# VHH binders against q12xb4: the designs that were tried, part 29

Target 1, 267 residues: q12xb4
Amino acid sequence: MLDFVGLGLFDEKDISLKGLEKIHNADKVYVEFYTSILMGTDLEKMEMLYKKKITVLSREDVEQHAEDWLVDAKDSNVVFLTGGDTMVSTTHVDLRLRAADMGIKTTLIHGASIASAICGLSGLQNYRFGKSVTIPHPYVSNRGVRVVSQTPYDTIKNNIEAGLHTAVFLDIDKDKGYMTVNQAMEILLEVEGKLGEGVMVDRLAVGIARAGSPSPVVKADYIEALRDYYLGGPLHIVVIPAELHFVEAEALVKLAGAPEGILENID
Below, E stands for the ipSAE of ESMFold2; O stands for the ipSAE of OpenDDE; V2 stands for 0.75 times the mean of E and O plus 0.25 times the DockQ between their complexes.

## First folded at step 18 (VHH; framework vhh_8pnl_2)

Design A4 (at its last look DockQ between E and O 0.01; V2 from the best seeds 0.00; counts 0 for: pae E 7.8 > 2, unsure alone 64.8 < 65, placed apart)
Fold by ESMFold2, look of step 18:
Structure A4 (fold): chain B 267 residues (1-267), chain A 122 residues (1-122)
Amino acid sequence: as target 1 above (267 residues)
Amino acid sequence: QGQLVESGGGLVQPGGSLRLSCADAGFTFSSYAMAWYRQAPGKERELVARITRGGRTNYADFVKGRFTISRDNAKSTLYLQMNSLKPEDTAMYYCAASIRWEYLDSKEYDYWGQGTRVTVSA
């Protein structure tokens, strides 16, 4: 059988008791670090606490060569560890589908997700969120042209028009690194400069760093100001609020340092 | 404007085959779900096939066993093998990439190519 276990937000202690029990009963334990990373721990600390050897799988191992390790789950207990809540904001449902095709039963052991943590940290209501989006790292084409995705801008625009907040995930890339709130603000302003539709003009954003740690940063300000605000080390995420309920606005002012003026415009 | 570059289009007889490719030297395919779309003259752009980062595929009904999408992440290249071509397959063919695989309609793709023309004689 194959158990998917979420590791939670920040360090090796965020695993659930159920997750730990699955690890203890496992014949093989795998982890991947390419969709998310627990910044407060490392493999050695995890193995020490969990009392199990853990094999790290590359993106290729998980996405191209899954059958090589999935087959063991036919006759033994296999655990696959991911940061956060398993399956959330990942493509790992594909592994469950492959396992099903192979006749392998799967279970999910949940962990705390960044999707819920941003609500608690900011005070924004979870049911007022629309479709989420990820800002990919820009790249330079083989013709030397800088290429920047417009999709995050359009998603934010559509959510704002519907009165819905947007959770904006930031790309993680081995070579290009962890995208920061500063980089995300710059990308959104770059696209605004090309489109000129005003979506990012006087637009409030919330930058969040190191959710789940002892020292998270939550800062709300207008996008142009956040471009230059230092939030410290990774991991970062952005939320773009739409219209705010009065309690949401007060939370952003009192808990995230938003400009007091946002309280004057609440409907 | 095109960031991804398609190739392999051309003129072919009914029943023939073509292999389309999509690449860009600066593009790292392993991070993206990929798709092929097509647009015939006077028609809206329509999905042909899509492939996840891990190789799971999905095909439009009109493809039904004739086309195969594949990817080679080591070469950063997306392919569409087109067999048993029909005059109805005449169109511009576009590759597309999305960092999110969940929403694969045309409004949700991050990057597009300029297209390659496929013409199947009548």
Scores: ipSAE 0.049, ipTM 0.565, lowest interface PAE 7.8, mean pLDDT 88
Fold by OpenDDE, look of step 18:
Structure A4 (fold): chain B 267 residues (1-267), chain A 122 residues (1-122)
Amino acid sequence: as target 1 above (267 residues)
Amino acid sequence: QGQLVESGGGLVQPGGSLRLSCADAGFTFSSYAMAWYRQAPGKERELVARITRGGRTNYADFVKGRFTISRDNAKSTLYLQMNSLKPEDTAMYYCAASIRWEYLDSKEYDYWGQGTRVTVSA
């Protein structure tokens, strides 16, 4: 048996009781930290609370060599831990399929997800979200050219045109680190400068830091202003709202410090 | 299928007041966001006021504090208190209900009333 267990948003206490129960009954517990990381904890604290030894798997272990450790699940109970909610904003469906191919039964124990937390924190309605997107770190090509992805810009544009909010995930890179809201704003403005389609002109954005922590930061402002706002430590995420419901607008003003002027254009 | 029934419309002089009511018939009133719309002859239907399930309200710009939308969940009734009425307020007024209240346009309402006519004339 292979149990996928979401750990939740921030620390070792965010796990559900059902998730904890799975761990307690497990013969082997694995965790990956390459898709997400719980910034409020560490492996030692996790092991202490869960009362189980946890083995950390690399991206390579999961994506290339999964069979090497999945085989244990044929004859024993194996738990695979991930930050957030299992299978959300991950490619782990592939892992589940591999397990299935091997004749291994799988179960899912859900955890809190940033995908839903952003709605609660910002006051934006989950029903009004469109396609999400990730802003990747810009990179320099082998030809020495700096490459900035336009996909986030286009996705946001399409959502706005459809009247939908955009959850904008920020890249996690081993070398470049955790992308910040500030960096994200810079990138979006850079793309705006190149394309000139007006998508990011006077665009409202919401920066969220450390969701699930005792001290999350939620700040709404225009992109240029938000670019210069300090949100503190990771993790960060961005939401780009489309047209706002009046309750959403009020929430952003009162709860996220949005400019009061946004209330004037509400139908 | 639930129906909404509007009442309270009529003829009133400029500066006068009316109180419109919308009664629930057949659905769980408290579960729905509610709204008042109006349609004047030859004009498009337009939003007048909205109220969430929780009682938060929003008004069209032309209301300017003259109208008040409210709801009584116990009575399954929606109200629109209209004060300082103007000739330009003359229209058929419709009650609407939606279980989807996140962002409501005319296409997102689940139920509509038949309307009540409001005429403001000297």
Scores: ipSAE 0.031, ipTM 0.537, lowest interface PAE 2.9, mean pLDDT 92
ESMFold2 (binder alone), look of step 18: mean pLDDT 78; pTM 0.805

Design A5 (at its last look DockQ between E and O 0.56; V2 from the best seeds 0.00; counts 0 for: pae E 5.7 > 2)
Fold by ESMFold2, look of step 18:
Structure A5 (fold): chain B 267 residues (1-267), chain A 122 residues (1-122)
Amino acid sequence: as target 1 above (267 residues)
Amino acid sequence: QGQLVESGGGLVQPGGSLRLSCADAGFTFSSYAMAWYRQAPGKERELVARITRGGRTNYADFVKGRFTISRDNAKSTLYLQMNSLKPEDTAMYYCAASIRYQWLDSKEYDYWGQGTRVTVSA
């Protein structure tokens, strides 16, 4: 049997009681740390709380060599741990399909996902979100030219035109670090300067830091102002709202400090 | 300008082979899902093959068995090995990179190359 167990948002205590029960009954426990990062914990803390040895799988182990460890689930209880909720914003449905081909039953034990957490923290309605996007760190090409992806701008534009909010994930890089809301705002304004379509002009954004921690930060403001607002340490995420329902606008004002003037533009 | 750089295109006879490469200085391939696309004159750009950050591959039905996509993260290079080439494979070939995970349509890639021409003579 293969049980997929979500670890939740922040630390080793975010696992559900059902998830912990599965770990306790498991013969083998695997984890991957490449789809998400639990900033409040590490492997040692997880093993200490869960009272189980945990084997870390690389991206290659999961994507190319899955059958090497999936085979264990034919005759034993195997748990696979993922930050957040295992099937949300991952390709791990592939593992379920491969397991099915091998005659292995699978179970999902859900955890809290950043996809739901941004809705709760901001007050924005989950059904009003469109396609998400990630802002990659800019780089300098071999010809000395700064290269900045325009895809996030275009995705936000398309969502706004459809009346849909955009969840904007921020790049994580070993050398360049965790992208901040400030950096994301600068990048979006840079692309606006190149395209001139007005998408980022007087545009509201929501910066969120350390969702799931004891002290998350949620700050809504216009992009230019948010560029200069310190949200503290990682991880950061951005939401770009489209047309706001009155309740959404009220939530941003009261819960995220948005300018009160946004309430005057609601149909 | 500031795009991924393809190489290895050229003129070959039917049944021949080519190996395309894609790289850019300062570009860390391990952070990106990668793909090869092609565009023949008068046609829309179409997916040829894609490879995830972790190395899992997927191919268009029309090229399965003849082409192999691969990546060498240590050398920061993407490859397309093209065997048993046919005249209908004649096209401009483009590499593409996305910070998002696999299985994207062409509108969702962050970076593209300028293309390398492959011509398979009749």
Scores: ipSAE 0.269, ipTM 0.683, lowest interface PAE 5.7, mean pLDDT 89
Fold by OpenDDE, look of step 18:
Structure A5 (fold): chain B 267 residues (1-267), chain A 122 residues (1-122)
Amino acid sequence: as target 1 above (267 residues)
Amino acid sequence: QGQLVESGGGLVQPGGSLRLSCADAGFTFSSYAMAWYRQAPGKERELVARITRGGRTNYADFVKGRFTISRDNAKSTLYLQMNSLKPEDTAMYYCAASIRYQWLDSKEYDYWGQGTRVTVSA
């Protein structure tokens, strides 16, 4: 048996009781930190609270060599831990499929997800979100040219035109680190400068840092202003609102420090 | 649009084989789902094959086992082995990359190559 267990947002205490129960009954416990990381804890604290030895798996272990450790789940109970909610904003459906191909039964124990937490933190309504997108770290090609993805810009544009908010995930790179809200704003403005479609002109954005922590930061402002706002340490995520409900607008002003001017255009 | 570089295209006879490659030295290859697209003259761009970060593959119906998409993360290179080529396979072949894991529309890819031309003719 293979149990996928979401750890939640921030620290070792965010795990559900059902998740903890799975760990207690497990013969082997694995964890990955390449899709997400609990910034409020570490492996030692996790092991201490969960009272189980935890083996850390690399991306390669999970995406390329999963069979090497999945085989254990044929004859024993194996738990696979991930930050957030299992299978959400991860590649682990592939892992689950591999398990299935091997005749291994799988279960899911859900955890708190940033995908839903952003709604609670910002006051934006969940049902008004469209397609999410990830801003990848720009890179320099072998020809020495800076390459910036336009996909986030286009996705945001499409959502706005449809009257939908956009959850904008920020890239985590082994070498480049955790993308910040500030970097994200710079990238979006850079793309605006290239395309000139007006999508990011006077655009309201919400920066969120350390969701699930005792001291999360939620700041709403226009992109240019938010670019210069310090949100503190990781993890960061961005929401780009479309048309706002009056309750959403009020929430952004009162709870996220949005400019009061946003209330003027609310029906 | 990114600067992925396709190579391996050329002129082949029907029934022949080609191996296409796609790479970029500055590109964090392992973080991306990859795909091959093609566009024949006067036709729309269409999916040929795709491969997830985890190595799961999917092919267009016209492939019928003739092509194989694969990736070498160590070399940061995507491949398309094309066997039993037909004249109707003549097209510009494009490499695409997405930071997303799941199946995407063509508009959702983050980076595209400039393409490599494949011509199948007797």
Scores: ipSAE 0.329, ipTM 0.725, lowest interface PAE 1.7, mean pLDDT 92
ESMFold2 (binder alone), look of step 18: mean pLDDT 79; pTM 0.806

Design A6 (at its last look DockQ between E and O 0.01; V2 from the best seeds 0.00; counts 0 for: pae O 15.3 > 2, placed apart)
Fold by OpenDDE, look of step 18:
Structure A6 (fold): chain B 267 residues (1-267), chain A 122 residues (1-122)
Amino acid sequence: as target 1 above (267 residues)
Amino acid sequence: QGQLVESGGGLVQPGGSLRLSCADAGFTFSSYAMAWYRQAPGKERELVARITRGGRTNYADFVKGRFTISRDNAKSTLYLQMNSLKPEDTAMYYCAASIRYEWLDSEYYDYWGQGTRVTVSA
């Protein structure tokens, strides 16, 4: 049996009791940190609290060599731990499908998700969100050309036109590190400069840092101003609001330090 | 962009002691695993000691209980207490930081200091 267990947002204590129970009953426990990191803990603390040895799996282990460790789940109880909630990444769905193909029964134990946390932290209403998107780190192509994805810009544009907020996930890269809100703002502004469609001009954005921690930071401001705002350490995420409900606007001003001027545009 | 600044190096006699410090700037110290490396002239850079975010320590074989790595998250400072120094400990000592969980099995770090020179000589 294979149990997918979400660890929650920040530290080892964010795991659910059901998750902990799965770990206690597990013969083997794996964890991946390439999709998300619990910034308030480490492997030692996790193992100490969970009273189980945990094996860290690389992206390659999960995406290319999953069969090597999944096979254990045929005859024993295996737990696969991830930050946040389970199945956030499409690769995890693929993992579950592979398990199914192997005749392995799977279960899901849910954890706290950044997808819901951003609503709570910002005051934005969850049902007003559209399609989410990830900003990838820019890279240099084989031709030596710097490539910046336009997908986030387009997704945000489409959501705004539909009157929907956008959750903007920030890339985690083994070489380039955790993308910051500042970097994300810069990238969006760069794309705006290239496309010139006006989507990011005077656009309100919300930067969130260290959701789930004792000291999360939520800052709302126009993109250019937010680009220069220091949110502290990772993890970071961005929300781009569309049209605001008056309660949302008030929340952003009072709770996230948004410019009071945004209240003037609210019906 | 983060920065690490080492200090505390100098000239010491064999059997002497030094305490190295590494101060961070521009990043959240507590979020990083930390390490000391050293590079002697004509030799490759080698690990001296590591300390995880949670305070777990690991030492190179040549340390043999002579050195102690520690961290003060409140001060955003990493330390290396070096006792019973030997001439072979002469090297440039570097501070390094890694935010990756894979750090335990990796030699890749996000930040490196410029180094502080330690010279052990009679």
Scores: ipSAE 0.000, ipTM 0.233, lowest interface PAE 15.3, mean pLDDT 91
Fold by ESMFold2, look of step 18:
Structure A6 (fold): chain B 267 residues (1-267), chain A 122 residues (1-122)
Amino acid sequence: as target 1 above (267 residues)
Amino acid sequence: QGQLVESGGGLVQPGGSLRLSCADAGFTFSSYAMAWYRQAPGKERELVARITRGGRTNYADFVKGRFTISRDNAKSTLYLQMNSLKPEDTAMYYCAASIRYEWLDSEYYDYWGQGTRVTVSA
C-alpha cells in the first residue's frame, strides 16, 4: 500500500492526525522537499515528533526511479510525505498512476494547501480564482541578455478580463533564493513597462508571507506601494484580485490593510 | 529577447537522423520542465516530447519510438535525438521551458526558442 500524506503549510505540527497515524503504521516513510518547503521545520524535528525514520527522495528518485522504492509498497505499508496537500500543484498524480500500473493500492491523506490558505487569509472566494501562475526569477542568457517571463503578466490579464483572481506563486532558486513580494512587484512593473497594456496600472495586489505560521503577514495595496512594503521572511506568495465582491473588498481592507478607497469601486 | 536557442536542424534524407539541442538559457535547467514542439507550414504547433524537472519523459503518438528527449543539467542543454526521420517530420522545431508544471504539461510555457528547421526530403 502507498499512502500519500500531506504535511500542511508550515511546520511538523501541521500534519493531520490521520497522517500521523499512517506514519506510525508505516514500514517505510519517504519525503520530498522539492515541490514545497516547510519553513518552520526540518527533517530532525519531523523525525522527532513522528517517531519514525524518514528517507528524503530527490526529484530524480520520484520521477525517474520510482520503481526502486515503490516495489516495497506491494507487500508493506509505505508513506510518501509532501508539503501542503500531496496532489495540489505537484506532478504526483503521475506517481499514483505508476503505482496503480504496478498493482499498488494508493490512498490520499490530505493536508492544508497554500491554494486554500490564500483564500482564508485574504478573504477572497475560492471559486473566483482562475489559472494560477509562477513568476520565475529573471535570468541573463548566455548571450548576456536579461530574460523576464511575460507569462505571469498575460495570465493575470486574462484572468482579470474574465473577472477571476490570480494566485501568483513566486520562484525558489538555489542561487537567487526565495522570491519576495517586493521582487514580484518589480518584475510585474518591468513587464508592464515593456507591454504597455495597463494591466498593472493602479492594480491591487495581496502579498502573503508565512502562511500557516503563528504570525502570517497579509498585506494588500496597489502594486507600486506593495513593492516597497516589507513582509518579512519567506515564503511569499501574491494574489492579484480582479473585480471584488463587497465581502472580499471589506476583507482586504479589514484583514490585509487595503486602502479604504477600494470600497467605492465595488460591483 | 534573449530566449532559448535551438540548433541542430537541417536537411536530411528519409530514414536519417538529427540531434537537436536547446541551450543559451544561462540558467539551471533542473528548475524547469522542458519540451519540444514542432510546427509545419500552415499547421498548429504540436507537442513532440516533454521531460519533467526530474527526468520523466512523455512523447506524442507520432514519435513511435523514433525520438528521444533528454537533458544535461550540468550543461543546461536539452536534446532531441531524432531517428528514422520521415517527410512528415518536416517542421520548425521549438524548445520550451516552464517553471510551473502542474501535471505533465503546462498551458503556459515561460520561455520559448526561436526554432530550428528540420527538412526531410520527399
Scores: ipSAE 0.107, ipTM 0.607, lowest interface PAE 7.2, mean pLDDT 88
ESMFold2 (binder alone), look of step 18: mean pLDDT 79; pTM 0.814

## First folded at step 19 (VHH; framework vhh_8pnl_2)

Design B1 (at its last look DockQ between E and O 0.09; V2 from the best seeds 0.00; counts 0 for: pae E 15.7 > 2, placed apart)
Fold by ESMFold2, look of step 19:
Structure B1 (fold): chain B 267 residues (1-267), chain A 122 residues (1-122)
Amino acid sequence: as target 1 above (267 residues)
Amino acid sequence: QGQLVESGGGLVQPGGSLRLSCADAGFTFSRYAMAWYRQAPGKERELVARITRGGRTNYADFVKGRFTISRDNAKSTLYLQMNSLKPEDTAMYYCAASIRYEYLDSKEYDYWGQGTRVTVSA
């Protein structure tokens, strides 16, 4: 049997009681840290609280070699831990499909997801969100040319035209580090300078840092102002609102410090 | 640790055709979005074509109308039919795979083959 257990947003205490029960009943417990990072904990703290040895799986272990460890679930209880909620913003439905092909029963034990947390922290309605996107760190091609992805700009543009907000995930890279809201604003403005379509001109954005921690930061302002606003340490995420309903605009002003003028354009 | 293996490359005259294949007995292709990339000497790797798990295709502007990407999930094989070949198509051709279902740039493909060489003589 394979139980998928979400770890929630920030530290080892965010696991549900149901998740803990699954861990206690497990013969083997696996975790992956490549889809998300719990900034408030580490493996030692998790093992100490959960009273169970936890084996870390790499992306390759999960995506290419899943059968090597999934086979254990044919005859024993296996738990697979993921930050947040196991199936949200991950490709882990593939593990459920592989397990089904092997005759292995699977169960989901949910955890708090960043996808819902951004709605609660900002006051933006979940049904008003369109396709999400990740801003990757710029990179240097084999020929030494700097490459900046235009896909986030296009996704935001398309969502805005449809009246939909965009959740903008920020790249995590071993060498380049955790992308900040400041870096994300710079990248969007750089692409705007190249394309000149006006999508990022006078555009409101919401920067969110350390969701789920004791001291999260939520700051809404125009992109040029957010470029210079310090939100503190990781992890960061951005939301680009489209047209706002009145309650959404009130929430951004009162809870996230958005400019009061945004209320004047709401019907 | 799957290994994608390309085949079907070789020497061909301008205007000729080649069919590239990509296979791996250890891959269940039905779970992957797949793509062909190419890299000429001294140039960066570029997308040629991609195909989703469900068979939706996209092509780079430079190859539209001449190349066709297809897949046979039952045989875990990806194909690239290349027609009307030009000397500028000379490159190493790579197969790539990812679990994601959407358009991918080269950073987002996790699994790559070793490549097969295509040479179109002048």
Scores: ipSAE 0.000, ipTM 0.255, lowest interface PAE 15.7, mean pLDDT 87
Fold by OpenDDE, look of step 19:
Structure B1 (fold): chain B 267 residues (1-267), chain A 122 residues (1-122)
Amino acid sequence: as target 1 above (267 residues)
Amino acid sequence: QGQLVESGGGLVQPGGSLRLSCADAGFTFSRYAMAWYRQAPGKERELVARITRGGRTNYADFVKGRFTISRDNAKSTLYLQMNSLKPEDTAMYYCAASIRYEYLDSKEYDYWGQGTRVTVSA
């Protein structure tokens, strides 16, 4: 048996009681911290609260070598822990499919997800969101050229044209670290500079930091201003709103410090 | 956009085989879902095959078991083994990479190669 358990947003206490129960009944508990990390805790605190030893799996362990540890689930209860909600904005459906291919039954225990938390924090309505996108860290090619993905720009553009908000996930890289809202704004503006389509010029954006923490930061402003706004430590995520409902606009102003001018453009 | 480098294209007779390769351009290859696209003259770019970071594959309907997409993360290389090639397979073949797990179309890929030309002709 393999149980996928979402840990929630911030610390070891965000896990559901059902998730905790799964851990208590598990013979083996694994966790991955490459898709998300609970910034308010650490492995030791987790193990203490959950009263179970937890083995950390690398990205490679999960994505390329899953069979090596999945086999344990054939004869025992195995729990696989992830930040947020299981299967959300992860590749772990592949893991579940691999388990299925191996004849391993799986269950899901859900946790709080950043995908929905951004709606609550910003006041933006979840049903008005389009395709989400991830901003990857730019890299320098083997030819010495800086490469910046334009996909986020295009996805945002398409969503805006369709009247849909965009959840913009920020890259987590073991070497480059946690991408910040500031870096994301810089990247989007860089792409704007290259393409010149005007999508990001004076574009309203929402920066969110440390969702689920006792001190989350939600700041809405134009991209140019938000680029220079300090949101504090990780994790960060960005939302790019499209056309706003009047309640959304009011929420962004009152709850996220958006410029009051955005209220003037509401129908 | 990207600096992926395709190779292995060329001229082959119908029924022939080619093996295309896409080399790492300096990004972390293992973190990206990969795909092959092709574009024939006068036609839209179309998906040929996709492979997840975990190695699961999906093929366009026209492939019909003729092509195999694979990846070697240690070598940071994507492959497309093409067998039983047909004249209608003639196209520029492009390698694409996406940091996203869920990708549906060409607009969701972060990086593209310059392409390698495949010509199938008697």
Scores: ipSAE 0.162, ipTM 0.643, lowest interface PAE 2.7, mean pLDDT 92
ESMFold2 (binder alone), look of step 19: mean pLDDT 80; pTM 0.823

